VHH binders against O-glycoside alpha-1,2-mannosyltransferase homolog 6 (omh6). Designs and how they scored, part 11

Target 1, 298 residues: O-glycoside alpha-1,2-mannosyltransferase homolog 6 (omh6), of Schizosaccharomyces pombe (q9p4x2)
Amino acid sequence: MYFLILFSSNAELGEVLRTMRSVEDRFNKRFHYPWTFYGMDEFTEYFMSTTSTIASGHCEYGTKGITYTNHLQFILTISYLVHWDLSQVKPLVENNRLYQQRADALAQENLSYVYSPLFHSFQDWVVRSLLYHPQLEYDYVWRIEPGLKLVCEEKKDIFSTFKDSDIVFTNHVCERKHSGIYAMEEAIEEYKILNTQGDFSNIWVYSNNYTYCKYWPFNEILSLKQIRHNQTYTNLINYLLGSGGTYYHRWTESDILSAAFGVLRARANHMESVGFFLNDDVHYCPETIPYTGRCACL

## First folded at step 17 (VHH; from y1 with F102W S106Q)

Design z5
Fold by ESMFold2 at other seeds, fold request of step 21:
Structure z5 (fold): chain B 298 residues (1-298), chain A 123 residues (1-123)
Amino acid sequence: as target 1 above (298 residues)
Amino acid sequence: EVQLLESGGGEVQPGGSLRLSCAASGFTFSHYYMSWYRQAPGKQREWVSVITSGGNTNYAESVKGRFTISRDNAKNTLYLQMSSLRAEDTAVYYCVRDTPRWGYKQYRGSDYWGQGTLVTVKP
């Protein structure tokens, strides 16, 4: 079974509803996949009632819990998502000269959010906890960003085209490497000395000495089956998270997951063949025609 | 254009109280988490407190129990009520637009910092 997840807050309800209407109209009304919502605050009754009315499948609103990678999973009810409990992050960001000096250096490289415990905690939480959440007991998940619109009719079940070995389907983006990315590459060079499983010849989708390309997480289908049970992936992820690089080096979940998928020889696959817009900034439309036929593009 | 304008800084005696305000404009204030940071002379920036869009709060251990963060979404204003002030609280305090999550808007945008307001706790 497949399900859709939408990470959101109550304040984003308008964008969430527009996204859901688009995905339901263009795709999900034929397949009735469930929606799962996660957020930092408890969802209001209004959020839940309006989203559940639009959905053609059932909706789940994240049950809060603590989840650890692969050796032990359990559910513990708390009032907020795990990364809001900052007790684990405070020792890393308070009275820690290394963290503070690294944050200052990264700020000089024009990186945003380098001082934010929330930013760092979110990146860590996605990789460490969300993708292993007990309520995500399905083969695949489609991560959908509020503001996404499908612009083409999707009559075929896109999940039916995936091979058993497929891990990720998403767009990629290329960015200039910052000092934290060089630190990740160095950590992986050290890792591979004792851990020869996987393919370390091309960690990124593409890279040169100054640029790297990574998977884009705002319209992304992931194989939870492979992520949770692939020991090569799990070992590298645990190593990278254990280094503290999400805090000391401003690694994003996209940086971490992309490197791990590269070691598994995952292929980048553009979701643009599906046809979507994201806000006013991103337009992937394979056919630019008037609002008749398969696609409705500008 | 995003604007964050801090006010309320000044000199206080040890053990005194002070209330900082931050007037926000150029964005939908209620959609964002807001934070206070500070930077003491000769020191690095450090996080002080955060308040979610829903009003939940968290604090650095050094200020917990002494500082209270709050917001008024109708006035687009963030507050920091400081009490039991100590010499080590002397710093420039910054109002910062933080994030509830790393979404596309946050990926394409930035954290925004006010100009800061100076708080001096006298010996």
Scores: ipSAE 0.697, ipTM 0.882, lowest interface PAE 1.2, mean pLDDT 79
Fold by ESMFold2 at other seeds, fold request of step 21:
Structure z5 (fold): chain B 298 residues (1-298), chain A 123 residues (1-123)
Amino acid sequence: as target 1 above (298 residues)
Amino acid sequence: EVQLLESGGGEVQPGGSLRLSCAASGFTFSHYYMSWYRQAPGKQREWVSVITSGGNTNYAESVKGRFTISRDNAKNTLYLQMSSLRAEDTAVYYCVRDTPRWGYKQYRGSDYWGQGTLVTVKP
């Protein structure tokens, strides 16, 4: 089963509705795939009633207090509650000289949000939710950013076209490696040593000593079937989460997932046929002529 | 241009109260989580409190029960009500535009720090 996911806040309802209208008009009115909405705060009744009215499929809204059956059931439940009230995050950030020293070092590297318990916990929460959230029991997810607009008619079922992919990406981003990224590379080298029987590949889409490139997560399809139920994926992702790198090294969700897909030789495909704009900043048109019968890339 | 203008700092006797304010401009205030941090002389910066865009709050253990963070999205203003003040609360207090929700704005953006306002609790 396939679904659409949108990370948002109640304050963004207007932009969410415009994005949903675009995706529904150009694609989902023919397929009726469900929407799942995720945020740190509970969604208001107004948010839920207005979004569900526009959706052509059923809607689910992320909630606090999730329960898992796995060996991490207690600690993951606590982590989810901590993201809402931070009680489990505080031992990592308060009166913790190592955390503070790392944050100061990362600040000197001009990284954003290095001191923020909320930023760190949100990155951790997003990854753990993709792995374990009970409302995400689907095979694939299309991650759609508020502000995205489809600019081409999508008559074909995009999920069916890519159903054997682990990730369907629209863009890569390349950044200068910071000390936290070197720490991730070290952690993965340790993982490989501990798992000599594994079949491992390069970590990043591209990298050299100073630069790494990863998947841009704001319009992409992910195989939840792989990242939730393939132990090769879950073992590595949990190893990275368990190291505390989201807190000590300012790892983002895309750092963790891109590294896992790279190391584990993910089946990656480009979403070449799907035209989209993200606000005024990102424009992708699969046609060379801006106006066609299928696309309006003006 | 992002601006964070703190006010309300000053000298206070032990057990006293102060209300810090932070007037924000140059960004969509309701899209961002907001925080207070502080830095005492010779010490590293320390998280004090955070409030999400939806109004959920959290506090460092050293201030829990004594400080209250709040925001007024209509006035683009962040507040910190401080009570039962102690000598160890003496510090420069910073208003911080923290992260927005996970997404493109978070990826492209940065935290922004005010100039700080000094709070001195007398012995």
Scores: ipSAE 0.756, ipTM 0.894, lowest interface PAE 1.0, mean pLDDT 83
Fold by ESMFold2, look of step 18:
Structure z5 (fold): chain B 298 residues (1-298), chain A 123 residues (1-123)
Amino acid sequence: as target 1 above (298 residues)
Amino acid sequence: EVQLLESGGGEVQPGGSLRLSCAASGFTFSHYYMSWYRQAPGKQREWVSVITSGGNTNYAESVKGRFTISRDNAKNTLYLQMSSLRAEDTAVYYCVRDTPRWGYKQYRGSDYWGQGTLVTVKP
């Protein structure tokens, strides 16, 4: 069983519906995979009723309301079972002189969102909680960005092309390293001294002294079974999160996950047959001119 | 073209109240989470409060129970109602366009800071 994941807010309902229409029309009408929606705010009844009407599969909606029961606070695995919110990051960044000094330094590097507990909480929540969330009971997820439009007919089940060893199918993006990325590289060098499992020679898709390339999460398929029960992956993720780098160094979830997948020797596999547009900025068309009629890339 | 224009700062006595406003333009206000920060003389910037597009709020412990963040998406305006003010609340208060929802818009985006409005609580 497989599902489609979509990060959204109630304010984006129109964009969500257009994205769902394209995914349903081009792919999911034949396979009926379920949709799971996450956001910081409770979804309205209007949001849920309209999205569920369009979906050809079951819809699930993540909320924060259950997370706060005192009985859940005594469970040792609470970080893997409950919906995480801002309350866990807030104590780590408030009155924390070291964090404030690091944030100022990162701001001088023109890095965005360095002071934002909300930004840090999103990154931490994806890595620590979302990928282990009890609502995600499937082996694979397709992370779909609102604003995505599939532009090719997808008659084959895309999930059927994945081998047991495949972890991620996506593209990559290359960026200039900031001081936080150098800090992550240093932390991984320290980690590998005492932890021999994994391949530490290629933690990025590509890198040199000043540039690194990492997985692009805005049209990405992940193997949850490889993420959840691979001890090499979970040990490294726990080490990186335990260092506090999401707030001290402004690490993003794609930084953390890309490094971890690199240690597992995951290769970025391109979804070669899947054509898509994302807003006005990103385009991929597997067909060249003349077109065969499978895709509408114009 | 993004603009954040704070107003409502001034001098107050301890225990007093002020309401800060922030007029936003140049972006789809309802799609962004909005925050207040402050910076006291000689100190680092300090997060004060955040409000999501749907009205979910959170506060620094130093202001919880005394400050209330709110927004009017129809008027593109962010507010901070401050009460029971103390000398340690003296600072320049900044309206900040925080992250949008997680995703590509966040990846392409940047936080934007207003020019600030000074709040002085007299000893």
Scores: ipSAE 0.676, ipTM 0.874, lowest interface PAE 1.4, mean pLDDT 79
Fold by ESMFold2 at other seeds, last read:
Structure z5 (fold): chain B 298 residues (1-298), chain A 123 residues (1-123)
Amino acid sequence: as target 1 above (298 residues)
Amino acid sequence: EVQLLESGGGEVQPGGSLRLSCAASGFTFSHYYMSWYRQAPGKQREWVSVITSGGNTNYAESVKGRFTISRDNAKNTLYLQMSSLRAEDTAVYYCVRDTPRWGYKQYRGSDYWGQGTLVTVKP
């Protein structure tokens, strides 16, 4: 099985550099963790040369080349999802009556992107990349995206602080359950009939009959050691992926991973000490005073 | 205030050509993938083509080799060059702001659809 990966110029380079400077200045200048970049289009030479100049650690870009790693090494990433070749998904979205009927039904529930082959493939690819991408062979990954700014000094090694966690989250998000989410709950109910490992009463962070809350993946640390090498995680996640729900039910990466973490009683910890802004929309300051010497939340 | 303003539709003879344009505003155009969809009367919505922010393209098999999607990020404009038109290409064509890269914008955002422009290929 082979994938064609197409990379091209990156319109967000300016914001990438600002995010990297923030993370380097507030944290990584002391620890020199490597950066791994993944994108939807081929990274340009200009992108690679400018980002590698700013980084205090080694940079790897989502290509087929070798990835230098240390098995105990922690990493930072600014990711663009590796573009998934549509050849596998096109037969599903073209001339598949069930897929088209489901997309129409989900559109009636006011869900976004229900018709988009790219959206569906991105969700599937993100999850599969966390499980299998050869350039993601680290124990932990900190998921960082352009637009993130750290606003506090992080003198302690954040990875060491949370080393025993499966997931270190910054937020939860709560949404109304759509028909696809009920389909995921049904799939997990079927999974539990044959599988004794897990807490199947704890699918979500929180839920009731009509609402579910899941982990927000933006600014998050994940244990790739657990996700990739704990068979209990890989079995459940592959079961969910194998159902086709990212295409037929508009499941997102956060739906799948949050359900897996819930069922498997993941060791989840809040990233309480790490202040950040994201895209001027999200503001988290761990301090009640806007400036405390450690934090500048203005 | 996202706006997608299609133009270039009309009547054309079989084998003819048309170029559709979509002027975009109210968002950072280069951050979004852009698509064309079409819908013939009495038919379901059909994906036609997509172009990534970096210019990589893909097409439905029914139009591959005849249609070319392109974009000009400096002009915030999406194009669809249609050649060798056939009667089955008759439809309303929609300019669509598709998903951005995976991330926070994708999570908070939605697809946006233009008003559509009618293309009629005569018998």
Scores: ipSAE 0.703, ipTM 0.868, lowest interface PAE 1.2, mean pLDDT 80

## First folded at step 18 (VHH)

Design j1 (from z5 with W102F)
Fold by ESMFold2, look of step 18:
Structure j1 (fold): chain B 298 residues (1-298), chain A 123 residues (1-123)
Amino acid sequence: as target 1 above (298 residues)
Amino acid sequence: EVQLLESGGGEVQPGGSLRLSCAASGFTFSHYYMSWYRQAPGKQREWVSVITSGGNTNYAESVKGRFTISRDNAKNTLYLQMSSLRAEDTAVYYCVRDTPRFGYKQYRGSDYWGQGTLVTVKP
């Protein structure tokens, strides 16, 4: 089963509703896939009632206080807490000389949000949610950013077209490597000593000594079937999470997931048939002729 | 253009109180999470407190129970009410526009820090 996932806050409700109307009108009214909303704050009753009114499928809301037990191989308790309850994160960042030294060094490299427990916690939480959140035990998820507007009619089921892929992406972003990314590359070199599966020579979508490119997470389809149930994926992702690099090296969820997809040579397709704007900017149009009947790109 | 202007710093005796303010402009204040950070002379920057767009708060353990973060979205203003001040609270306090995630708009920009306001707790 397939579903739509949207990361949002209550303050973004207007953009969320416009995005949902677009996705429902262009695609989901025919397929009724469920929506799952995740945010750092509890969603208000107003947010939930208005979004559920627009949705043609069931809505689920990932909120504060969801706790579940993962019993695979180990007895593990994972708590999904809102960011304001940083109790699990604070020991990693407070009174921690290594963290502070790393944060200062990263700040000197002009990296943003290096001191923010809020930012670190969210990156960690997103990746752990993709692995373990009990509401996400499905084959594929379409990640959708508030402000997205589909501009093409999608009468075919997009998931049926993409189902053999591990990831269906729209873009990648290229950034200068910072010392934290070199640390990730070192961690993966250490990991391969203990594990032989994967192509450890091509971690990123593209890279050289100074630049790396990773998947852009604002309009993409991910195979949760692979992420959750392929031991090669789960072993590598858990290794990276367990290293603490989201805190010590300011790794983002895109860093971790892109590296995993790269190492495992994920089956990746570009989302070529799906035209979209993001925040009223043309981002991608699959047709160069504006009046073809399927797309309205101008 | 993003602007964060702190005020309310000054000298205070141990056990005293101060209220810091941060006037925000150039962005939709109510959509952002806001944080206070501080840096003592010759020391590293440290996180003090955060308030979400929805008003939920969290604090560093060193200030929990003594500091209260709040916001007034109608006035685009962030506050830090400090009480039971100690010598170790002496620092420059920074108002910071924070984020839980890089949304599309945040990928196009960086975080923003105010100029800071000095708080001195006398021995």
Scores: ipSAE 0.533, ipTM 0.819, lowest interface PAE 2.4, mean pLDDT 80
Fold by ESMFold2 at other seeds, look of step 20:
Structure j1 (fold): chain B 298 residues (1-298), chain A 123 residues (1-123)
Amino acid sequence: as target 1 above (298 residues)
Amino acid sequence: EVQLLESGGGEVQPGGSLRLSCAASGFTFSHYYMSWYRQAPGKQREWVSVITSGGNTNYAESVKGRFTISRDNAKNTLYLQMSSLRAEDTAVYYCVRDTPRFGYKQYRGSDYWGQGTLVTVKP
């Protein structure tokens, strides 16, 4: 298992360190799992020295220029500055009238970042490249947002309860469907006609005609084993990415991953005892009455 | 409250130059990525350029080599130096606080747009 932290700027280092301290104090000091960092800014020596001092396990820092081949049929370089090199993105967004018309329509639906090549390339990069990074060698990654604080002691290794078929361990969020989500549902219905592998009866955690619920990516454990080696997942991801919907329909990585996990009927049930706060905006405190004295959760 | 105020637009002949400015307030300017976008009359919005918090830059192909994005973090100001202007550069130019990552803060927030400044390149 790897802890995975993405950060935007060195200003986030304080939040990163506070997050690492809580995770180390509450859990990882007993298990010494490694940390992997991918920065949108270049890593400073100060960032690397301070994070490595706090970590009880090995630290890995994403490197520019790593070349690998994966099942998405691209030879890719992985760069910690991937959004600075927009050469693959520019033809999709510049002088492209379909993209521009879709962006205007999505802006009228009050969606943020609909015009941003940086936003779109980040969503694509997570799904296409990050989750296949060769430095993420374990079967699982715990994606942890800077600003997250674990507030309960976790003495058991939560990964000891995982089965080979498990893929996602997170909370979910429900949102109104925008026109891009309807477009995703149409694309999946077309895919389903030509490919019957998978369970297409409930691609979302929950949905009706106007609302869908998807996995929340800011405290999330993912099975890299399933993501990398399950052909049903891989084939659907290739189909969705090949449509260009990350750009034309403003799909987020959470939209894409949640639908793909839904087709696999992924288990998402092993986060119930983990108490956390995120940026003082989200407070999850386990309310199981038998637990006394192990949470600082008020 | 985030505020972005563009200025420096105006009328110029083909081949001329202009320098746009964007005064930023309500956030720690030096920590954020900043972009320019534009919208020509009767056309849709398009991305022009981005500058990272660390000063790295990228440009749309239509302006590469002619426009230079820069920032002065001490003055909380974003700039776009436009040279070799063409009729197709006529547009309202927008200053935008952009993002390199869709984290929780971005999930809870929005992209922030200035009101725009008009650049007119006379045929």
Scores: ipSAE 0.724, ipTM 0.891, lowest interface PAE 1.0, mean pLDDT 80

Design j3 (from w1 with S106Q)
Fold by ESMFold2, look of step 20:
Structure j3 (fold): chain B 298 residues (1-298), chain A 123 residues (1-123)
Amino acid sequence: as target 1 above (298 residues)
Amino acid sequence: EVQLLESGGGEVQPGGSLRLSCAASGFTFSHYYMSWYRQAPGKQREWVSVITSGGNTNYAESVKGRFTISRDNAKNTLYLQMSSLRAEDTAVYYCVRDTPYWGYKQYRGSDYWGQGTLVTVKP
């Protein structure tokens, strides 16, 4: 099953409605795919009623504090962190000189949010949700941001068009490797000792000694089959999560997922047929109008 | 231009109380999580508390039950009510604009730190 996912707060409702209206008008009114919403705070009845009125498919709203265990199978599930309690993150960040020294070093490299327990726990939570969250036990997810506007009519089913893809991306982002990224590369080198599947020399979309490029996640389709049901995939992602690098090295969810896609040589395709604007900062319009349908890019 | 202006610091006796305020401007306050940090002389920065845009809170264990973080989104103001103050609470306290919700806004944004306000609890 295919679905649309949107992370939001109640305060963003106006932007969410504009985004949903755009996606519904340009695409989903013909396909009725469901929407799943996640936020840090419980969604209000007003948020839920107004978004469900606009949606042409079923809406689900994430419940905070969900914990999942399975003691009767070969595979143990990992309990999700309760964000406002921060119980799993507090021992890593409070009175922890190693964490604080790493945060200071990363701050000298001009990285944002290096001191934020909430930022770290959020990155960890997103990756664990993609692996285990019961509301995300589907085949594919389209990650949609508040502020996204589709500007071309999409008559074809985008999920069917890209059904052979593991990831459908809009762009690559390239950055200077910070000390945490070198630490990730070292962790993956160590992981290789016990694991022979994968292309461990090609973990990024592109890289050299000083630069790495990864998938830009702010409008993308992911195959949860590739993430959840390939043991080589889940083993690498769980190894990286277990290292604590989201906390000690300020890894983001896109760092972890992009490295995993690289190691497994994921089938990646560009979202060339989908024109969009995001917060009026990012613009993409297909070069050939007949390729995707009518576009309003001006 | 993002600005965070802390106030309310000062000298207090052990067991006393203070209320810190942080006036915020230059950004949509209600869309950001806000935090307090502190730094005692010769020590590294220490997380104190965080409040989500919707008002959920969390605290470092060393201040839980004694400090209360709150926000007034209509007035763009963050507060830290401190009670039962101890000598070890002596520090410069920083108002911090933490992460936004999720996604692109976080990618294009950055944490921002106020200049701090000194709290001194006499021995």
Scores: ipSAE 0.649, ipTM 0.866, lowest interface PAE 1.5, mean pLDDT 81
Fold by ESMFold2 at other seeds, look of step 18:
Structure j3 (fold): chain B 298 residues (1-298), chain A 123 residues (1-123)
Amino acid sequence: as target 1 above (298 residues)
Amino acid sequence: EVQLLESGGGEVQPGGSLRLSCAASGFTFSHYYMSWYRQAPGKQREWVSVITSGGNTNYAESVKGRFTISRDNAKNTLYLQMSSLRAEDTAVYYCVRDTPYWGYKQYRGSDYWGQGTLVTVKP
């Protein structure tokens, strides 16, 4: 099954509605795929009633945390909504000299959000939700961002076009490696000693000594079937999450997922046919733009 | 331009109360989670409290029950009501624009820190 997912807050309702209208108009009115909304705060009745009115398919709203089942010797911790879930974060960030020393060092590298327990728990929560959230029982999801506008009509079912892909990406982002990324590379090297499955020779889309490139997650299709049920994937991600690097090294969800895709040699394809704008800062128009008047791309 | 202007700091006796304010401008205030941090002389910065865009709050254990964070989205103002103050609460208090909700705005943006306001609790 195939579904649209949108991470959002009640405060973004206006942007959410505009995004939903464009996706419905350009694609989903023909397919009626359901929307799944995830938020850090409980969604209001107003948010749910207005978004469900715009959707051509069923809407699901996931604000409750994640229940992990024991697939190994150990049971993973249940995570709740961010404000609810900070109980596990407080021991990591309060009265913890290692965390504070790492945050200060990362701040000297001009890295944003290094002191924020909320930022760190948010990254962890996204990864755990993609892996384990009980309401997200789909084969594929399209991650859609408030502020996204589809600008060209897509008549074909894009999920059918990419049914054999593990990830369908729109962009890569290349950044200078910070000390936390070197720590991730070291952690993966240590993981390799304990585990022989996977391709550890190329964990990034591209990298050199100073730069790494990863998948840009703000308009992408993911195979949840693959992510959730491939044991090599699950083992590596749990190892990285268990190291605490999201807190001590300020790893983001895209750092973790992109490294895992590299180790798995994920089947990655470019989302070439989908024209879009995001917050007037990013745009993409397919090179073969049809001149039929159904496309509002430049 | 993003601006955070703290006010309300000063000297107070142990057990006293103080209310800090932070006037925010240059961004959509209601779209951001807001935090207070503090830094005592010779010590590292520490998180004090956070309030989400939806109004949910959380606190460091050292201030829980004594401090109350709040926000007025109509006035673009963040508050910290401090009570039962102790000498260990002496610090520069920073108003911080924390994360937005998840996504591209987090990726493109950064946290922003005010200049701070000094709170001194007499020994």
Scores: ipSAE 0.679, ipTM 0.879, lowest interface PAE 1.3, mean pLDDT 80

